# Miniprotein binders against b5y8h6, part 1

No score or structure here was measured in a lab: all are predicted.

Target 1, 289 residues: b5y8h6
Amino acid sequence: MQKVIVVTGLSGAGKSTVSKALEDLGYVVVDNVPVDLLHNLLELYEAKNQEQLVAVVVDSRSLRHQGEVSKFVADLKDLKNRMPLDVIFLEASTDTLLSRFNLTRHLHPLVHATGSRIALIEAIEREKELMSELRDVSDVVLDTTGMKERDLVYQVENFIGKDRGPEFYLISFSYQRGLPTNADMIYDARVFQNPYYVDELRTLTGLDDSVAEYVRADHNYGRFLDLWVELAERSYNEHIKMGKPYLVIGVGCTGGQHRSVLVVRDLSDQLTKNGHKVITWHRELGSVN
Below, numbering starts at 1 at the first letter of every chain, in headers, positions and changes, except where a header shows other numbers.
ipSAE, averaged over its two directions, is called F for ESMFold2-Fast, E for ESMFold2 and O for OpenDDE. V2 adds 0.75 times the mean of E and O to 0.25 times the DockQ between the complexes of E and O.
[cut] marks letters that were taken out.

## First folded at step 7 (miniprotein)

Design d1
Fold by ESMFold2, look of step 8:
Order: structure tokens, then C-alpha cells, then sequence
Structure d1 (fold): chain B 289 residues (1-289), chain A 80 residues (1-80)
């Protein structure tokens, strides 16, 4: 049976955007499903078509009290024992949710009538407290504060594993020509011995084996590479929690031809061996790998 | 395999269409990385393709999308 996706979270946090993304990926999306009907709905799809991609978006109006949330958590645990199922939980800052409710004029499920900004703030904060148990058992928590619609779509696509998008972009660059646009991190490869001053290597690049041999012979190369791989992976894990679509690492040296190119090669090779999808751009060489 | 080649070309086309749409809307960050991803797919397709005429078409596409990536990087610096 294909994995079922359950979308839940705070009211106004972006469930409609995720719904559209899943539909575009071929899911039959059943929106506004009350939690009491979840079991019956999923059993029907299981019986009718085991190849069907199904996503369920839970109606926030079904989750107004702690008892309802606790029952939903129990239902999710039971369903996970019977079918492959993952839960996506959407959240955002109180200010972001306030802005979204004011613009759409939708009533928050925990307020009876539009009264005041204070009443809406209290409803949002109450919902956050109420949903904490559900958040804690969700497979993915996505904070949509300040997130572009396309970034949220990208995160959903990566989570479900369909045509998994890149997790890393590695860009080699020349300090003389400037840092790459929107790099999240910069590694400085100028710390390694410089092939430029070896006549046979000057016109070659970090893609050439003789340059690679020369730079790797630097006594510190292996240690720096190991540390940079670890830092990249740890940084990736933290950045995706913030809703970023992938991690962009620039690696620089003076000319952008030798040391930075080699480091990007070796970093990409190691990250790929560790199971990551990695795209490299050697900016000064005009090649993508 | 022929199926692998077809999938790579289809994926690259889809990524380019997403990049062009984003570029028209001014989302140059999204467009830039979609062009890089498309080029990555096309390079793999180039390794599988055996017909010289089709190989040259793929090379021309890669050059065009690389040019787009450099243009978008300049635009992203301006927006900074």
C-alpha cells in the first residue's frame, strides 16, 4: 500500500498550500476531514485502490478540545500500526497567523465571533497549547513563518520522497570575483597549498587528478574535509527545521580554479555516499555536476 | 537505458518550465536553483545519449541554461 499523508496543524498555517502541492504530485487530496471520519475514509481507500496516493487534510474545527486532540493522537498511532502513514504538522508565529486571519477574514475555530485583536491572539495561543501533543508525535513539523509558497511546496516534495529534490548545493567560487549569491555558509579553501605556483598545474583545474593529488597531499586536507562534511550535515538538519528548502555552501579560493573546485568535488562525493542528493556548480568553470 | 534517458529529459523540461514561470514572477532564487537542477539532469542525459545530433541539442540547452543561471545570480545580487 502507498504511504498515506495526513496534514494537520495550526489554523491558518498553510494547509491549503500543502494540499495543492500534494494534488500536483498526484495525490487524491481529501480536504476538511473531521477526525472522527479518518478511520472510515482511509479504510475505504485501502479497500478500493492500494496504489492510490491519498492525502487527508484534517478539519481544524474537529480539534477544539484536548480530549479531541488526544483521541486523534491515539487514532494516528493505531492507523500507523495498520498502514504506512506519515503526519505533517504545520505551524507559524502568532504574528504571522494574525496577519493571515485578518487578510482572509476567516474566523479562528476557537473564537465564536470576530471581537478584537486580543481575542484572536488568545485563540491562536490556546490552539498552540492544545495542539502540542499532536505536534510532538508528528513525523514532520514545518514552520511556515515568512516562508514563500514555493519553499513550502519544496519541503513537502522532499519529505514525501517523490523525485527527491537536492538537499545540498555546493558552489566553488573565486574570492576575486565575489561570494555566490545567497550562500548560507562559506568554506575557505585558501588554507591548503596552492597549485597555481606549480608550473604543470597552473592551467589545470581541481577537476584534474594531478591537481587533486597535489592539494590532497596538504597535511591538513583530510581533517578539514571530515570536519566540513560533519558541519554541512549538522547545518543542513538545523536549516531544514527553519523551513529552508536546502543548504547552499560556497567554497572559495583566490582564483576559483583549483582548491575550491577540489573541495567541492570531495565534499559532494562524501555527502552523496552518506545518502544526500547534491548538486555542484563550479562557478568559475561553468560546469554543473 | 532508454527509459532512464527519457525520464532525465522529461524531468529537465519540467524543471525549466518551473524556472521560467518563477523568473516571470520575479522569484529569481527559485528560478536559479531550478536551472541548476535542470542542467544536472541534462548532463546525465548527455552521458546516456548516443545520437550526435541529439547530443548537440542537449549541449546547446545546457549552455543556454548556464547563461540563465549567471544572469539570475546577477539579479539576486541586485535584490540584496
Amino acid sequence: as target 1 above (289 residues)
Amino acid sequence: SPEDLRKLLEQARELVEKAKEAEKEGDYYYAFFKYLWAIWELRQALELETDPERKEKIRKEIREYLRKAYELEEELEEQK
Scores: ipSAE 0.457, ipTM 0.839, lowest interface PAE 2.4, mean pLDDT 85
Fold by OpenDDE base, look of step 8:
Structure d1 (fold): chain B 289 residues (1-289), chain A 80 residues (1-80)
Amino acid sequence: as target 1 above (289 residues)
Amino acid sequence: SPEDLRKLLEQARELVEKAKEAEKEGDYYYAFFKYLWAIWELRQALELETDPERKEKIRKEIREYLRKAYELEEELEEQK
């Protein structure tokens, strides 16, 4: 992510959590900056110290009217042309926001008085409408619905942190020993020819070249691998939108030593080649790569 | 580089601490993946380390965290 980050979004969506997480990542976080001064502040900062990580938190307290939002959006567009700047927009479902406000007993910025549940709902919806233009120009939209604070921190660390977390966890396993409980999807490697019936291969693993050559010779292997890579990447993109910045794929075969191991290896290689950070765990072999 | 090695080891340490904290809180799912990530970092460190004693230390840590990952997976299975 960029050295300069603007954090914005709906009230109650988790801006404070993100702010803290950014601080832990070494960002200087500036909160409650008047929108009118934001442009000048960021320009001044860029001129003085281009190496410092800076995050600015902007909320609806500073953006009370559509005109202010529109101006802010225009300012952001201008700033993006002058400096590397990312905008993060936080949102959550109306029900989630209601729940959070009820727990914290904080007044919504758009509610003038301790209002009824109805008034709060109206305020939330109004804020969504007000912030919609800003959402549209945001580089990252994080839906924090159902997220624990820790999950949101993890998201920030993964997307913004210096050390980006893994995008894929690939787990080879034996169907005989049960499915991985934490897998988002399962690939069945049993569709390929089984090396177990080849005496020379039985005692080897999918990490061995001879096993690899045998299984790769299957007429379906290449096509399935391609499809699985595509499915993995597409699924990952959707998971990001859902607030999970990683995908867990289980790859299974009967014994968990040959076909599943090979597929995990080859998937990892291809996904890595495609620019993804991939962790592999061969459950039955007791190895992590 | 030595600096790269140091960074990997430090990152692994941080990941392990996060995993331990999560485990204490009963978040075995989070802990599991943090341990796997830590092991991955340690594997990278192992490739860069040249000192035999330090390599053995890293290997020992990897074995320990692998054991933890297996234990956590079992816990997750029991929670279903």
Scores: ipSAE 0.411, ipTM 0.792, lowest interface PAE 1.1, mean pLDDT 87

## First folded at step 9 (miniprotein)

Design g1
Fold by OpenDDE base, look of step 9:
Structure g1 (fold): chain B 289 residues (1-289), chain A 80 residues (1-80)
Amino acid sequence: as target 1 above (289 residues)
Amino acid sequence: SPEDLRKLLERARELVEKAKEAEKEGDYYYAFFRYLWAIWELRQALELETDPERKEKIRKEIREYLRKAYELEEELEEQK
């Protein structure tokens, strides 16, 4: 993740946990910074020490009105153009937030008095509406619904840790043996000419040059590969916004040895060239690369 | 570099520990991907390692974690 992080989101969504996790990762965390000073603080910090990891926590206490949110969003856009900055937005279901507030007995920032359950629900919904614009411009949206504190810490580590985890897991598989259980998306490599009917290729795999040459000779291969790369990258970007820092793609063919293996290799190569960290697993061959 | 190799091995170890912990807690999904990640790191380490005994140790670990990954995938399938 970027050297500068802005942590924001709904009240009760877990900002304190994220803040602590960031501290453990070596970030200097500044909490409850007035929005008006955020720009100045970040600029000042960058000017003095560009290598220092900085996280700023901004909550609804600082963003009480729509005008303040809009200004903050504008400021964030400006800052992103000037420095490497990521925005993390934390959210949770209304029911989860209700439960958390009931347990902690903290007052919601938008509730003026010890209100009824109804008042709290209304406050939560109002905050969601208020923060919607900020959510839309956030780089990462973490839904902390059902998460334990530990789970949230793990998510932060995955997103922010010095060692970024893989962005893509590509799994070649056989349709005859079933879909990968963990796949977010499946590509069907059976659309390409089948090397199984070529005697000299039947006993080989998609790791072999002769198989690769044969399948790549398919008139659709290049176009499909390009489309799959684009789809993977677009999907990954959306998954990040949903709080998942990686995308799992299954690539299938009938036997899981030729076409699927080749496509995984070629996808991996292209995604890696595009700057992504990619792990490949050829399930039927028993190899990880 | 030797330092790069050390870092790779260290990361792999950390990943495996996380995977084992997740497995104990019943989070097979998390464990599965941590093992795959660990294997990836170990493969990188294997390319840098020059000592035959250390290479064999790494290969042994890779085989072990692959086995775990397959087992975990099967468990995940059964839970669906």
Scores: ipSAE 0.404, ipTM 0.795, lowest interface PAE 1.2, mean pLDDT 87
Fold by ESMFold2, look of step 13:
Structure g1 (fold): chain B 289 residues (1-289), chain A 80 residues (1-80)
Amino acid sequence: as target 1 above (289 residues)
Amino acid sequence: SPEDLRKLLERARELVEKAKEAEKEGDYYYAFFRYLWAIWELRQALELETDPERKEKIRKEIREYLRKAYELEEELEEQK
């Protein structure tokens, strides 16, 4: 059976946009599903056609009380034991949700005093408290605060797309020319012995085997590389949990020609060996691998 | 295989179209990484392609998209 996507989250956080993105990716999307019908619906699709891409958008009116949320969490855990299933949880800031309710003119499921701004704010905050247990067990949490619809579509496509996209971007750079923009993490390769001071290595790059052997001979190299691989993978796992599609790591040295290039090569090789899709950009060399 | 080559080229072209759309809207972050991703697909296509003329066309595209990546990095720096 193909992986099933369950879309849930705060009222007004963008479920309809996610629904449209999933349809564009080939999913049959069943919208406004009450939580008590979820088992029956998914069991029917499991029996009928295991090749079908199915997404279910849960009706927030089914989740008005803690008991209903706790049961839904239990149901999701049971379903995950029986089929491949991911849960997407959508959220946004109170101000953003308030603005969106004004635009859509939809009534919040926890509001009984129509038109009151204070009642709406309180309902939004109460829903956040109520849904916290569900948020904690979701496979990805997408914060849509300040996001345009296209941004949300991009994140859904990257997370759920059938196309195998990169999980890591590794960028080698020169500290003299500045840090790569929007890197999530920076590794400093200047801690290793510098090939520049060896005449026959000076004009070469970290792509050359002789430079690689020189830098790898640094007594600290193996240990630092192991730690950096572990840190990258752990950081990636947390990044994905927050709904971010990939991790960007910059690796720097003074000139950007030797040590940073080699570290990116070795880091990329190890992450690829571990099953990740990795893109490298040797910024100072003008190459993408 | 020929099917694999076709899929790589199609994906690269789709990524570039998404990058151009994002660029027009000022979303230089996503445009930048979509160009890098497209280049990555094109380098895989280059390994599968055997016709010298088509290989050179792919190399020309890679050079153009690398140029775009450097330009967008400058734009992202200005947005700091």
Scores: ipSAE 0.520, ipTM 0.866, lowest interface PAE 1.9, mean pLDDT 84

## First folded at step 11 (miniprotein)

Design i2
Fold by OpenDDE base, look of step 12:
Structure i2 (fold): chain B 289 residues (1-289), chain A 80 residues (1-80)
Amino acid sequence: as target 1 above (289 residues)
Amino acid sequence: SPEDLRKLLERARELVEKAKEAEKEGDYYYAFFRYLWAIWELRQALELETDPERKEKIRKEIREYQRKAYELEEELEEQK
């Protein structure tokens, strides 16, 4: 991610955990910065040390009114034009937040007293409404529902930190051996002509040029590849909004040796060319391409 | 640049250490992806490295972590 990060979101969504994780990644974290000082602080850091990683945590304590949120959103838009800045929005389900508040006995910023469960629900919903505009302009929305602290740290380290992890995990596999358990989407490479029936290609893999040439000669190959790239990119964008800043794509063929391997390779090449970070795993070959 | 190469190698090392820690804790999923990420970083490093001996070292590391990743994937499949 960018050298400058604004961390915001709902109370109880895990901002403290994210802050700590960012510190561990080398960010200077400034917590509870008044919105009016955010601009000055960021400019100061940019001017003095452009290489310094800076994270600013802003919560609802600083954004009490809709007008303040709107102003903050406007300021963020301006700042994004002036510096490499990403906004991370943390959220969780109402039930999750309720549970967290009940467990930690922390007072919700919008609740002045140990209020009833109803009061807490109302406060959470009010905060969601208040922060909705900010969520809409955030670069990353992270849903921390069901996440343990460790899970959230993992997300920060992989996808939020200075060196964002891979955006795509492409896994070639054999349908005979089962689907990848972590796959968000499966592409079926069996739609292409099968090199297994060509004696000279049978013992080779999708990493070999001869296999590649054979499969690429399929009249549908180019079109499917284009569609799969587009689908991957579109899906990735939606996954970010869902709080999963990566996409796992399984590409399958019968044996997991030829067609699936080739498709993963070619998808990786194209996605990389498009500016994405891609990891490839050839499950049946036991190799990363 | 030499600096870029250094950064890649350092990142790979950090990832591997995290992977090893995760493996010890039984978080095989985390470890698996850390190894994959490390391999990715090392491949980038391999493209920048010009010294044959260093290249071979990187290749050996890649092979090692590929094996680790494979082992972890098998364990993950068994757990489900």
Scores: ipSAE 0.008, ipTM 0.237, lowest interface PAE 9.1, mean pLDDT 82
Fold by ESMFold2, look of step 11:
Structure i2 (fold): chain B 289 residues (1-289), chain A 80 residues (1-80)
Amino acid sequence: as target 1 above (289 residues)
Amino acid sequence: SPEDLRKLLERARELVEKAKEAEKEGDYYYAFFRYLWAIWELRQALELETDPERKEKIRKEIREYQRKAYELEEELEEQK
């Protein structure tokens, strides 16, 4: 059976955008499904057509009390033992949700008072507390605060495997030109011995074996590379938990020609050996990329 | 396989179209990484392709998208 997608999360966090994206990707999206009917519905799809792409959006009105949320969590655990199923949980900051409810003029499901801004804030915070157990067991939590619609669509596509592209982007750069835009992490390769001061190596790059031999001979090189591989993998795993589909690492040295290029090369080789999909980009090397 | 090669080329085309739309809307970050992704698909296609003429066509596409990626990277640095 194809993996079933269950969409849930905070009211106003973007479930309709995700539903539209899934429909555009060929999913049969069943909206407003009461939690009590989830098992029966999914069993029918399992029996009917094991190649069917199914997504279910749970009726938020059936998740108003802790007992209902706890039962839903239990049902999800049971279903995961019986079929391939992933849960997408959508959230956003309180300020963002407040703005979205004010703009759309829709009533929050948990408003207990007749319409004050304070009552809406309290309802949003109450829902966050109520849904925390469900959030904790979800396979991905997508924070839609400040997210462009195309970015949310991409994160959904990546999660469902339709658009499973590179996991790492490794960019070598020159500190003289400054950091690459939107790098998640920066590794400083200036800690290694500098080939620039060796006449034969000066005009070469970190792609040349003689430069590689020189820099790898630095007694710190192997230790730093091992630590940097480990840090990259751990950081990637945390990004995946937050729905971020890839990690961008900048590696810098003064000129961007030697040490940073070699580190990107070696880091890419190790991450690829470990099974990751890796892109390298040498910002300072132009057409050699 | 020939089917794998065809699929790689189709994915690269789709990524480039997404990059062009994002570039038109000023989303240079998205466009930059979609061009890099397209190049990555094309490099895999280049390793599968056996015909010298078709290989050169793929190399030309890679060079064009590399040029676009450099242009977008400069735009992103100027936006800082």
Scores: ipSAE 0.550, ipTM 0.870, lowest interface PAE 1.7, mean pLDDT 85

## First folded at step 13 (miniprotein)

Design k3
Fold by OpenDDE base, look of step 14:
Structure k3 (fold): chain B 289 residues (1-289), chain A 80 residues (1-80)
Amino acid sequence: as target 1 above (289 residues)
Amino acid sequence: SPEDLRKLLERARRLVEKAKEAEKEGDYYYAFFRYLWAIWELRQALELETDPERKEKIRKEIREYLRKAYELEEEMEEQY
């Protein structure tokens, strides 16, 4: 992550959300800076404190014609040679932008009057064309199509922020107490041999070695675990494409104490080994790891 | 390191702030996972902390945020 970030992109693509997210990450955010002053401003902040995170938001209001865009691109290239600078370009599908404008009732910067749907589409397309050169030189292009605001925030935190968020949330639970409502998928650990009927294991949990050994001795355990890891990783990759940069997996057993806990632990270990950041929550045990 | 500990605690604080904001906005889903993330950070901090009083403070925070997570889960269940 660079200490200096320029946030730009299409109107309605989520610049305000990104701006707020960056502010929450400790960036000093300057909005609506004249392009001509951008160089001086960035230099000033760099000179003042090299440790200060600075974000500048530039939109089409400041870039009204192709000449201004070209100049801005040239300026950005120059700045990149002088300081650690990343340019983030936000975009979304025309349909998404239309929907957002309809919801917010904001006027598009390129639309002078409460225009028809057609006028708005034309404005969006004109802006895309206008900003195309800037997009081409951007370090990060974020397509916010289909993203909820919270997901966009998460993307900023993961890709732009210093602190990458978890990729997986694994939740062990009891089917008797209900499914996690926030899970993207559920794994059923009840398919494995039940330690509950073993007297010495009944009072223990899936965190205990004796329980682990017993359940792992199931002939299907290893195979299921492998399949669940693969499914988790594949699903995660698809979720990223959908604008959700994390996956929530619930793992259930009858009591939520033994098999589900163990599977969450083992899944976490394997996913972590594969390079993923994993958070586990054992709902019935009241623990987060 | 002490610096690592500080960073963990600061991250946890920021996460909690975000969670609280989300909760106020009615985004219980977002709040829930931010609390879990905060707890995760705090647990790591707890492993690095050597001062008993500070450890207890961290433990207290963890318990508080766990309670919040459970409350939020219940709220989500009621919404569906």
Scores: ipSAE 0.475, ipTM 0.826, lowest interface PAE 1.0, mean pLDDT 87
Fold by ESMFold2, look of step 14:
Structure k3 (fold): chain B 289 residues (1-289), chain A 80 residues (1-80)
Amino acid sequence: as target 1 above (289 residues)
Amino acid sequence: SPEDLRKLLERARRLVEKAKEAEKEGDYYYAFFRYLWAIWELRQALELETDPERKEKIRKEIREYLRKAYELEEEMEEQY
């Protein structure tokens, strides 16, 4: 039997986006499933087709009281004993959920807006308290605060694959051709001594050991590299808290052939040694395998 | 290990399919990164593959997807 995905979480947190992503991955998605029907539904799919990929989106109206949540938690534990099953829990900040529910500001703001906004805030906070037990037993919790729809799709794809995708994309580039706008951060490798003015090195690249030796001889190189590795790791940790599953770092030098290429090579080596999954792209070098 | 190789190749195929879909929809940045991810999976498959002919087939795929990544980079520059 293929692993079953159960999607649950706070109202307005992005269940429809996750549902669409799962359909694109070949799942039959059964939406608006009341909690009490979950066992019967999954038993039906077991009997009918062992090879079918099934995802179930739980009807939030079934989870209005603590007793219903506690029963659902118990049902999930029982189902995990009988079949491979993972639970995805979606959440977002109160401010984000308020935005998604989109209250009008043009009505008499003190009387209507105050009552409507306060009631919605109270409902959101009550739902967070109610769902905390379910959140605690979920296999993954996705915080969709500030997340673009495409980023949420990416996180679902990574979770379904079980082996996570890349954490860092490192791009070397030429300042003469301009900055990659797809980068989250830019490191300036022009701070290091320039091999272009050494005749024997000019036509080589940062992939060649003689260029690497020359640039690494800059007395600041090791210290900058160590700081840049630390900054990359800390920035990655902050970006994942904001719901972005990877960090794109551009490294530039004037020609994009020597210093930026070496820095990307050395950053990749160190981040990989630290256990990270790293992709490199040398924009100015072409067909690197 | 043969199972690992099969899974890497399947992931790469899936990523290329999604890259092509994103490209058709005009999502060039996501298509670009999905091609890069597919290449990364194929390079890992190259580590596991021992047959020279199958290795060369993988290398040919990597070169094809690298060409696509360069084309997408050019498209993204034109959108500025």
Scores: ipSAE 0.403, ipTM 0.813, lowest interface PAE 2.7, mean pLDDT 81

## First folded at step 14 (miniprotein)

Design l3
Fold by ESMFold2, look of step 15:
Structure l3 (fold): chain B 289 residues (1-289), chain A 80 residues (1-80)
Amino acid sequence: as target 1 above (289 residues)
Amino acid sequence: SPEDLRKLLERARRLVEMAKEAEKEGDYYYAFFRYLWAIWELRQALELETDPERKEKIRKEIREYLRKAYELEEEMEEQY
């Protein structure tokens, strides 16, 4: 049976956008499903067609009390033992949710009466407390605070794994022109011996094998490359846990032609061998690889 | 395979549309990385494509999107 996707989370956090993204990926999306019907619904789909891509969007109005949330968590654990199933949990800041409810004028499920702003704030905060246990057991938590629709769609696509995006962007640059915009990390390749002072290498680039041989012969090269690969992977793993979909690493040298280009080339090769999707951009050369 | 080639081209097209939408909204950073991703998909498509005419069409697309990426990068540097 294909992996079933259950979409849940805070009211107003973006379930409709996620539903559309899943439909575009070929899922049959069953919207507004009360939690007490989930088990029976999924059993019916399992019996009918195990190749069908199914996503279920849970109706938060059936999760008003902690006992209901705890039972839903238990039901999800039982279902995960019986079929491949992932849970996407959507959340946002209270201010963001307030703004969204005010603009749409929809009632929050936990508001006992047509609500004032105070009643809405209380309902949002109560829902966050109630949903904490569910959030903790979800396979991915997407914080939609300040997130544009296209960002949310991208995050869903990455989680599903069907259209996996790049994990690393590696940019070679010249310190003389300045740092690339919005790099998460900068590696300084000026620590390696400079091919510029070798007449035969001066006009070449880090894409040329003779430049590569010269720079790789630097006593420090292999050790720094190994450490930089490890640092890149560890940094990526922590960033992905925070919901950041990729890591941008700038590698610089003075002219941007030799050492930084080679380091990006070798770093990309190693990260790719380790199973990562890596995009390279040699800012001073105009090449992408 | 033909299916793999089709998926690469479809993904690249979608990424370009996302980049164009982001550019209209002034989100040049997002657009830039989407163009780089699209080019990366297209370069893989070139490795699978065997027809010289279709290869040249893909190369033309890569050149167009690469030009867009450099324009966006220059725009981001002029920010502030």
Scores: ipSAE 0.429, ipTM 0.831, lowest interface PAE 2.4, mean pLDDT 83
Fold by OpenDDE base, look of step 14:
Structure l3 (fold): chain B 289 residues (1-289), chain A 80 residues (1-80)
Amino acid sequence: as target 1 above (289 residues)
Amino acid sequence: SPEDLRKLLERARRLVEMAKEAEKEGDYYYAFFRYLWAIWELRQALELETDPERKEKIRKEIREYLRKAYELEEEMEEQY
């Protein structure tokens, strides 16, 4: 992602949340900058410190008329030619925006009075129309419909931030000690042959080669692993659509030391090879990798 | 590289700050995963760090954040 970001979009779509998220990622965020000063500001920051991440938030308060939007679009095009700049446009469904405005009790910028539901709908639609040209030239359009604030933060981190968040959290655990309560899905590693009954393997863990070889020798191991990888990736894709850009998978066995640990390791390896960022936590071993 | 190490440590710091804020807000779920992520970053930093004192500092932080992660998991379990 570019060092300079312009955040814009519909009122109520989550610009404040994105701004805060960017701040947390190390961006200097400037809000409510007059469009006329945008060039000067961005040039100044670029000149002073090319390593500094800068985000500028522009909303409809600064873009009241179509002419201003068109000018801003022209300015953005010019800036993109001069510096690495990405434009992020935030939007949401009319129903979502209505709900958010009702909850926050904020007035829509285009509504002059505490208006009726109808007036708010009209204002939202007007803003959509007004901002349409800007949306068309945006590098990223984020639909925040149905997203919680935390979900939007995660989206920013994964798609906008320099540091992409993990896509998968894999947790090995013992069924005897309880399920991870924060897991989206659970894989049962108990379906494989149990190394616990092998004296030489009992005192070892799934991190040890001898344990790995034993469990992998199970006729179902490879097939299950493949299915679990596929399921993980498919589920991840659906989670992204729901606004959660990460998936938490618990893998369990009886003791949480052998089979579950191995499966987590192998899943992590395969998912990583597939290009995913994976964090593993072996709950019973007390390790994060 | 030293620069890579610095970046990792800075990331970890930011993640921990986020986790602490989330914890204050009662978002234990968010905090938990932020700590795990921070630990992951610190583990990578530990591989790059050559100074023994700094390594030990990183190890101490990892242990602290692991403890917090376990505590948060327990809290979540009690809520459900």
Scores: ipSAE 0.679, ipTM 0.903, lowest interface PAE 0.7, mean pLDDT 87

